# Designs tried in a protein design chat: VH-VL binders against TATA-box-binding protein (tbp). Part 7

Target 1, 182 residues: TATA-box-binding protein (tbp), of Cenarchaeum symbiosum (o74045)
Amino acid sequence: MLDPRTRPRVVNVVSTSDLVQRVSAKKMAAMPCCMYDEAVYGGRCGYIKTPGMQGRVTVFISGKMISVGARSVRASFGQLHEARLHLVRNGAAGDCKIRPVVRNIVATVDAGRNVPIDRISSRMPGAVYDPGSFPGMILKGLDSCSFLVFASGKMVIAGAKSPDELRRSSFDLLTRLNNAGA
Below, E stands for the ipSAE of ESMFold2; O stands for the ipSAE of ESMFold2 at other seeds; V2 stands for 0.75 times the mean of E and O plus 0.25 times the DockQ between their complexes.

## First folded at step 2 (VH-VL)

Design d3t (framework fv_burosumab; at its last look DockQ between E and O 0.56; V2 from the best seeds 0.00; counts 0 for: pae O 16.9 > 2)
Fold by ESMFold2, look of step 2:
Structure d3t (fold): chain C 182 residues (1-182), chain A 120 residues (1-120), chain B 106 residues (1-106)
Amino acid sequence: as target 1 above (182 residues)
Amino acid sequence: QVQLVQSGAEVKKPGASVKVSCKASGYTFTSYYMHWVRQAPGQGLEWMGIINPSGGSTSNAQKFQGRVTMTRDTSTSTVYMELSSLRSEDTAVYYCATELYYDSSGFDYWGQGTMVTVSS
Amino acid sequence: AIQLTQSPSSLSASVGDRVTITCRASQGISSYLVWYQQKPGKAPKLLIYDASSLQSGVPSRFSGSGSGTDFTLTISSLQPEDFATYYCQQYNSYWTFGPGTKVDIK
């Protein structure tokens, strides 16, 4: 029997914020640690990656920003704050305050053993399992989360909007697998 | 910047109870779990329980179920741990420690510890 | 609950020695293991998280490895300030500590 309180491991966090001002394309093109190319995506954004970032930040001319590739909420928000500071120091944006928001958390769970998804998928309402197309079983959660479950016992949880939602969704997934005979 | 400051040492008799406080500063109190860990003299670390300060929900180690109560006061950013029906085996240093949700995997900051001595 | 054991319980070593401390879990815990250092009269200090990730401000002579049930903490060149007790702690399910390994400098 799987332990429903097994802690999921966060592998990616997407967060956003808004500078609430337009960002200078000319300044982004000239500043360090920023990849800006007018020919790409119509020149509507640049990509900031400083040495301390786990991932990177997309900065739109509109002032909207997206952080990807961080492995924690703290690191994801840190990337947005660092991008803001970088833009301000290089004159691409005026001094400002941002309020980061988590948009998506992706995490993994490892059962440490095989899970018989070929036999239990029919006992789980809404489960999609077609091994000819994709080797994992796909489930929807009670919230905004989706689950991928592989026969190896490796699992993916995606779509959580907060760490608390992630933990609740992990508990739900493991409980449902146990009830289906995992 | 993060600081956890615990209440002072206590001397108690068997059968009494003790309530230890832990005041947090330097971070958003309600965004992070708080743990309690104890250590008897010359012995190892023992996890006692966890509290979510935002809603006040708790989970305790089975060994302490029924004897430990954790509470918090969000207006003072303070967590409390109360241990009842004290025995001489409860003589220990009691620590509060933070858990950063999925930001990190361990207890990043610890209080200075509170010595609780139980003797007749 | 998941139980941890540590080996050895105590050791003595000379400055410059390579020291290895082992932690074993009663069941698989993936990489959900941390290491702490504790000196007498002080609170524990986080050294390693996620089994192998070095906490900021910790000297690079410390390293962690392992997954599943067997984990190690290694000090590549023991220094006088490394006299301490080292604890592993799992966070896969609930939170439990290993019994500790005392490192004495010869």
Scores: ipSAE 0.000, ipTM 0.473, lowest interface PAE 15.2, mean pLDDT 86
Fold by ESMFold2 at other seeds, look of step 2:
Structure d3t (fold): chain C 182 residues (1-182), chain A 120 residues (1-120), chain B 106 residues (1-106)
Amino acid sequence: as target 1 above (182 residues)
Amino acid sequence: QVQLVQSGAEVKKPGASVKVSCKASGYTFTSYYMHWVRQAPGQGLEWMGIINPSGGSTSNAQKFQGRVTMTRDTSTSTVYMELSSLRSEDTAVYYCATELYYDSSGFDYWGQGTMVTVSS
Amino acid sequence: AIQLTQSPSSLSASVGDRVTITCRASQGISSYLVWYQQKPGKAPKLLIYDASSLQSGVPSRFSGSGSGTDFTLTISSLQPEDFATYYCQQYNSYWTFGPGTKVDIK
């Protein structure tokens, strides 16, 4: 019997923001901690990675920004704020405020034991399990969440838009696995 | 920026109830969990329970099941913990603590603590 | 319920000493362990989360290690402000604190 309150571990948060202005490609090409090449993607974006970032921020010349690779919402928003500050300090953008938004949270759950997905997959409506094609069982979750469950007891939850949604989805997943005989 | 301000110290008799408040500011109140932890004089920390302010759902440590009730008021960003049928061993400092991010950051911010003394 | 033990229960040390505190879980908890520091009359302060990740604003002389059942908090060079009680806490299933380790001046 799995503990439905086993805590998911966040491994990636995607967040976005908009500077609501164009960003100077010339300045991005010249500034530190920014990888920009006009030959790549038509020069539409650069990538900011300062030493303190867990991941990186993609900055489009349109002013859109995407933060990836942070392991918490706080860190993901922090990357967007740091990218904004870096752009302003180097004259690539004018002073502005941003309003970060969470787009996707990916987390793992570890059951701490094997889970008999070969036995229980047939008892779970909508489950997809074909080990010749993919070693994990695939499930749809609440709202936009999806689940991957591996025989090792490792699990992945993707598509959550908030920490509360992630917690509800984790509880739902583990409860459904228990009900199927895990 | 994040601040948790708890209600003042209380003195109670055995068999009574106590209700401690915790007013939150500096974050989105309904997006994160609130925990209650207590510490008897000279003793260690003891987890009591958790509330999700978004829907008011709670989970309590087994030891306190049936004696602790947690509620919240989203309009004032306040969480309440009520402990009933008080005993002398319930004498402790009671803390609220927030879990701002789901990703294992621990209890980042703590209230100042509320001393509850249970004596005849 | 997951039980935690800490070793030692107390110790005396001098400024500059290397201090090692251990926490053992009654069953595997992956890396879901936190370390707190508490001084008399104050709320606990978060030092380490996820077994080894240093909280913002915590001095680099603090470090955490371990996974599974055995975890360690290390203070590489003890400072006067580090005399306190240290608690581990697991969050793999519910939330449980260890009994604490008191670090006193020698």
Scores: ipSAE 0.000, ipTM 0.481, lowest interface PAE 16.9, mean pLDDT 87
ESMFold2 (binder alone), look of step 2: mean pLDDT 92; pTM 0.934

Design d3w (from d3 with heavy chain R50W; framework fv_disitamab; at its last look DockQ between E and O 0.02; V2 from the best seeds 0.00; counts 0 for: pae E 13.4 > 2, placed apart)
Fold by ESMFold2 at other seeds, look of step 2:
Structure d3w (fold): chain C 182 residues (1-182), chain A 120 residues (1-120), chain B 105 residues (1-105)
Amino acid sequence: as target 1 above (182 residues)
Amino acid sequence: EVQLVQSGAEVKKPGATVKISCKVSGYTFTSYYIHWVQQAPGKGLEWMGWVNPESGETYYNQKFKDKATITADKSTDTAYMELSSLRSEDTAVYFCATELYYDSSGFDYWGQGTLVTVSS
Amino acid sequence: DIQMTQSPSSVSASVGDRVTITCKASQGISSYVAWYQQKPGKAPKLLIYDASSLQSGVPSRFSGSGSGTDFTLTISSLQPEDFATYYCQQYNSWTFGGGTKVEIK
């Protein structure tokens, strides 16, 4: 039996925030740690990656920002706050407050053993398993979450909007696998 | 600034009950779990259990399952731990601590500790 | 239950020495390890989380390493204020090591 409280490991967090002001394209083009490319999205955005960031922040001229590539919610929000500070210090934006929002959490769960997905997929309503097309079993979870389960016992949870939703979804996944005879 | 403030020291007789409070400030109470940790005199740290203040869900160390009752009150941003049927070996300092669930932060903030003394 | 075996139980060292404390988990716990410093009469203080990440405000002479089952806390140059007891903790199921008392000669 799988332990339903096995802790997921977060591998990617997408978060967003809004500066609620336009951002100077000219200033972004001149900033250190900022890549501005007119050919991308018609010159609508730049990319900030400072040495301390795990991922990067996309900054739109509209003032919208997207943080990707961080491995925790704390780090994801930190990237947005760091991008804001960098923009303000270089005169690309006026001083402001932001309220980051989590958009997607991707996490892995490792059962530490094989899972017989070929046997149990027929016992799980809504499971999609076609090994000729994709080696994993695909499941829908609670709310906006989805699951990938591989025969190796490695699993992926995607679509969680909060750490607590991730916890509930992980518990749900492992419980359903146990009930199906994993 | 996140702060956890615990209720004051208690002296109890064997068989009594004590309820320790842990008031959290400076952070959204429902964004983390509250843990309780025992430290007997001259001994190490021992985890007792947690409460998720948002859902009320609890989980206990088996050793303390029948000794401790952990609760949370969202309206006052306060977690509680009640210890029942006190014995002399329950004499210890009890800490509350926060953990940001799935944010890999460990126990990042701690209360000051509450000494419970049970006379033999 | 996951046991954390911490060694040594105590260390006597001089200012400037490198101090190494180890913890061994009874089963794999990935990187879900924290290290705490505790001075007498005080609450523990988080030093290291996620095996190797330094908590804000902690001096850079503290470092953590390891994954799986074997974990290490290192103090690269011991200072007088580092006299304390140090605990490892795995936070999959929240078991602490037995502690290591570091005393300055």
Scores: ipSAE 0.006, ipTM 0.627, lowest interface PAE 9.1, mean pLDDT 88
Fold by ESMFold2, look of step 2:
Structure d3w (fold): chain C 182 residues (1-182), chain A 120 residues (1-120), chain B 105 residues (1-105)
Amino acid sequence: as target 1 above (182 residues)
Amino acid sequence: EVQLVQSGAEVKKPGATVKISCKVSGYTFTSYYIHWVQQAPGKGLEWMGWVNPESGETYYNQKFKDKATITADKSTDTAYMELSSLRSEDTAVYFCATELYYDSSGFDYWGQGTLVTVSS
Amino acid sequence: DIQMTQSPSSVSASVGDRVTITCKASQGISSYVAWYQQKPGKAPKLLIYDASSLQSGVPSRFSGSGSGTDFTLTISSLQPEDFATYYCQQYNSWTFGGGTKVEIK
């Protein structure tokens, strides 16, 4: 049987925060490590990528920010904090504090062996498996999570909004696969 | 069930080195942090630093940066803290603790503590 | 560094009493506050995180409140097992308050 407590590995985190103030488009257009073009997306946002970021931060003129491309919650929150500091240092925003919120965690799970998804899919309600279109089996999980399961035993969990939700969803996935005969 | 088990009490002479272990079991996430906390006899709690056991990244309280070395061994799920050049004021109970992620969990699980006594 | 000023240093109380413990941060920390209980010879135990969220397995007589700089831990009806020392902690830079010993009157 698969071990339901196999640890998932986080590969992408999306987080958001709010500066609770407007951000100067003029200052964003002039500052380093920031791409802002009024002709793009109606001039509603700029993109910050400093050398220390794994991903990037989208900054909206409204003051809302989105961090993408970080491989941990800590790195994702670090990107939002660094973007805030960068905006303040360059006069694009006033001094403030932020409270980042996790919006999406994508993680992988490796069973360490093959999983017979061609047989299992027929025994799992709601499973979608069409190998001519996509090589993996698609499942809905708990809450906002979705699962991809490949015959190699590699799996993807997406849509978790916290590390605890990710842990519970991983346990649920592996338990359901065991019950279907994995 | 999550458990943190620390190595046993130590008695050391001034100038010696001690290495405390903290074995973590029952965690299912790759993104937890292990913190170390000092409690001198009859005193409160003081944070010393953390390690991310997945990456090996560390961060220290400036007060302890030259005193403590924090490491982790992913293969054994064990964190370590080494204290060097021990002095009598380093006599304390040392705790390890976990944090699921830094914004929302606090230190959710703690080891039993390790008493280090430094005396001549 | 963010200082956490915890008061009172001690409370003498009876079973059934309502106990209130406060912490004041030297600067705004939003809701990044945890509360711990520690009994003699034991490790601290997490009670409250994010200022007001109750940790799993903690009795509902414990509650937390506050935002910004002023935070409160409340025990609505003190039980014999609640006699202990309580600590607040901010976790932007992980400083603890000085502690509050709750003891039998």
Scores: ipSAE 0.000, ipTM 0.443, lowest interface PAE 13.4, mean pLDDT 87
ESMFold2 (binder alone), look of step 2: mean pLDDT 91; pTM 0.937

## First folded at step 4 (VH-VL)

Design f10 (framework fv_disitamab)
Fold by ESMFold2-Fast, scan of step 4:
Structure f10 (fold): chain C 182 residues (1-182), chain A 119 residues (1-119), chain B 105 residues (1-105)
Amino acid sequence: as target 1 above (182 residues)
Amino acid sequence: EVQLVQSGAEVKKPGATVKISCKVSGYTFTDYYIHWVQQAPGKGLEWMGRVDPESGETYYNQKFKDKATITADKSTDTAYMELSSLRSEDTAVYFCARWGYDSSGFDYWGQGTLVTVSS
Amino acid sequence: DIQMTQSPSSVSASVGDRVTITCKASQDISNYVAWYQQKPGKAPKLLIYAASSLESGVPSRFSGSGSGTDFTLTISSLQPEDFATYYCQQFYSLTFGGGTKVEIK
């Protein structure tokens, strides 16, 4: 029996925010820790990665920002605030308060043993398992979450909008696997 | 109704410290930056710095970074600005102001606090 | 830091006059300029944001124009309550212009 309280390990958080102003492409091109090429995609965005960031922030000329690659909501929001200050200090943007929003949390769960997905997939409502096309079993969660379950016991939870939703979805996934005979 | 209400006028001696308050009402305090602006007698407006009431993060005009300390107490919906080592040149009206979330500018201002430094 | 040079420093005008105030930024600031009105003994009041957008409750005789480095505030027909000091401000480093005092002639 799988332990439904097994804690998922967050591997990626995508969060967004809006500076509600246009960002100076010319100043982004000159900034340290920023990669901007005006010839690429019509100069629509640059990428900021400071030494302390786990991932990076995409900054659009429109003022929209996307934080990726952070391993917690706190770190993802921190990347957006750091990118904002970096832009402000270099004169690429005016100083404005941002309100970061979580868009997607991706986490992994390891059962520590094989999961018989070839046997239990037929007993799980909504499961999609076609080993000729993809080796994992696909399930839908409570909200916008989706699950990938591999025979190795490794699992991926994607689409959570908060840490609380991630915890509930992880519990739901492991409970559903147990009820199906995992 | 949005209001920013500042503490009353202060008269201080050179070398003293003064702390000015700015109490907000009519909106969620943590949703907006609070900025401070200095106006010397007969002179123009000069931005000093701001605080994010939610995080406590501050950002200062380099001219004021060693003179002013800006803080916020979200339990009382009050922002503060402290001036240290007062000199006659610090005599001015000090304003708090809210920066609009939509980048519209300073949409609401406190009434101003006159600080007079005299010997 | 971006400098805002405001001109003229003062203007003497009569009721009904058209008044024009200009601001020049030392660097391209797109349209990120606000204009404020300050009456003696009072806090400033926001008139214009984003160079040309009229703040709610501000009379339509006030208008703003410009982009890049050159900006203008216009009062199409000066009223008695418009005698005040006017300031421009840019968003990137929040610097104000030196102010323009509109005085009765």
Scores: ipSAE 0.299, ipTM 0.717, lowest interface PAE 4.0, mean pLDDT 90

Design f11 (from d5 with heavy chain W99Y; framework fv_disitamab)
Fold by ESMFold2-Fast, scan of step 4:
Parts: sequence; structure tokens; C-alpha cells
Structure f11 (fold): chain C 182 residues (1-182), chain A 117 residues (1-117), chain B 105 residues (1-105)
Amino acid sequence: as target 1 above (182 residues)
Amino acid sequence: EVQLVQSGAEVKKPGATVKISCKVSGYTFTDYYIHWVQQAPGKGLEWMGRVDPESGETYYNQKFKDKATITADKSTDTAYMELSSLRSEDTAVYFCARYGYSDFDYWGQGTLVTVSS
Amino acid sequence: DIQMTQSPSSVSASVGDRVTITCKASQDISNYVAWYQQKPGKAPKLLIYAASSLESGVPSRFSGSGSGTDFTLTISSLQPEDFATYYCQQFYSLTFGGGTKVEIK
């Protein structure tokens, strides 16, 4: 029996924000910690990665920003605030206040033992398991979450919109596996 | 109704420090930056810096970075600007203004600071 | 820093006249220009944001136009209460123009 109280480990948080103004491509091309190539994606975006960032921020010339690669909501939001300030300091954007929004949380769960997905997939409503195409079992959660379960006991939870949803989805996943005989 | 109300006029001697307040009402203080603008007698407007009342983050015009200290107290919905080591050249009207993304939509009435001996 | 050059420095016009004030940015600022009115002894008041959007409560005789580097504020039918100094501002480095005094005959 798997412990449904096992805590997931957040591996990636995607969050977004909008500067509600255009960003100067010319200034991004000249900024430290910024990768901008006008030949890539039609010059629509650049990437900011300061030394303190776990991941990076994609900045669109429209003013939209996407934070990826952070391992917590706090860190993901921090990346957006740092990118905004970095753009402002370098004259690439006007000073503005942003309000970040979580778009996706991805976490891993380790059962600490093998999970017999060959056996239990037939007993789980909605499970997709075709080992000839993909070695993991695919499950859909409530609302936005999806699950990948591997025979090794490694699992991925994707699509959570908040830490609370992630916690509930992890509990749901482990409970469903136990009910199917894992 | 949105209001920004500043403290009254100050007369200071050279070398003194002055602290100007800007009390806001009619909106959520932490939702908007508060900026400060200097206007010397008979001259135009010059941006000095701003504070985010939510985080305490500041950003300054380099000209004023060593002269002005901008702060906010969210418990009293009040922003402050302190000017140190006052000189006659600091004689001006100082305005606070509310800013979100691309404009200063509400302004304080201004505070005249006169530096003379 | 982005420089904002206003012209004219002053203009004197009769009630009912059309008054045009211009701002030139030293580099492309898209439409991120605001215009302010300042009456003697008073704080500035926002008139136009995003180059052409009229602020709520501002009379329709005020209009803004332009994009890129060249911007214009127009007062279509000057009134006595329009005696004021007008400022443009860009929002990349928060630089104000030098101001234009509108004096009514």
C-alpha cells in the first residue's frame, strides 16, 4: 500500500505576467544576462537568465513574460519580478508593477518501490497504457492535472494551477493506485 | 474618491534633512507604485524615483540616488521621501504621484521645500 | 536615456483657436506617451495616456496622436481655463518634455 501522504517534489513552475507595454528588442539585444536573436522566432522574444535564477524568463516584445524552470511558486514569481527590474534598469521597458499568475506546476512523486502498472492499468478507469508506444501509464486527474506512472514507482504530476491543487492531486493519484491493487 | 495628500511646506537650513509624506486614500495602497517628481521654481518636471508599497522595492533616477530616500508604510497608507544634506539647489516643489503601468493618474498637491540660511 | 523635446516652448492664442503642441522622442517609444496639464500653483493633471487615449473627465477638445518618435497634443477650441503648461512624458526612462506654456490672449 502506497502512502497517500507522500509529499510531491516540485520540479518546475510555469508562471506568466504582462508588462502591458512593448519591450525594446534593440535594448534586449544589448543587455547582459539576455539572449536575443532577431533571426529567431521573427525577433518576437528574448530570454533573461540572471545568476540567481533557477530557470529563465521568456520576454516577448509584446510585453508578455513566461517564467520556467523554477522549483517553487515563490521562485517562479521572483524570476518574473527580477526580469521586469532587469528590463527597466537597462531601459528596455518602462517601470511597471506586475501581478504574476501560475500556469502549470509539475512535480514528481517516488513510491519508493515498483508499481505493477501492467497489472493495475486494466483496473483503473481512464488509464492509458500501451507499452509498445510509451513505457508509463497515463492517468487524468480532476480538472487540470494529469499523471504519468512508471513501473519503477517514479511518477509525474503535471498541470496543477496551485500548490493546494498539487497536494490534492497527489493524494488522489496515490489513493487511486492503492484502490487498484498497487 | 482617490486622493494623495502631502505634508505642508518646509523651510530648512543647508545641511539639514527633510522628510515629506504622501498619504493615500480611496484605493488599495499596495496595488500601485508611488513616484516622486521634483519641480524647481519656474522649471519643468523631473522624475526622482518610486517605491512599490507592497514589497518596499525602490527604483531611482541616478541624479537623486544619493540625495533621496523613498519609503512606504502600508500600515498607514503613507509614502515618504527624505532629502538629506540639503542645499539651496534642492529648493523645489516635490510631488508624489500614483503609477501602475504607463501614466501618473493621480497626484499629490505638492510640498514646497525651501532651503535657505 | 530617452530625451523628449517639446515645441513650442510657449504659444499665445485666442479663445476658440486650435493649439498644437509636439513632442519628439530621441528613439522609438511606440505609443508610451502621456500628456499632462499643469495650472499655476497646482499639481499636474493627466490628460492623455498611450499617446491618444483621453483620460476620464477630460474635455473632448483635447486629443493626442502619434507613434514611434513624433507625438502631438491638440486643443481644438481653446478655452480660458486652458491657460497652463503642458508636458509630455515617455515611460521607458520616465523623462518629461521641457513643457509648453499656453497663454491665452
Scores: ipSAE 0.117, ipTM 0.654, lowest interface PAE 4.7, mean pLDDT 89

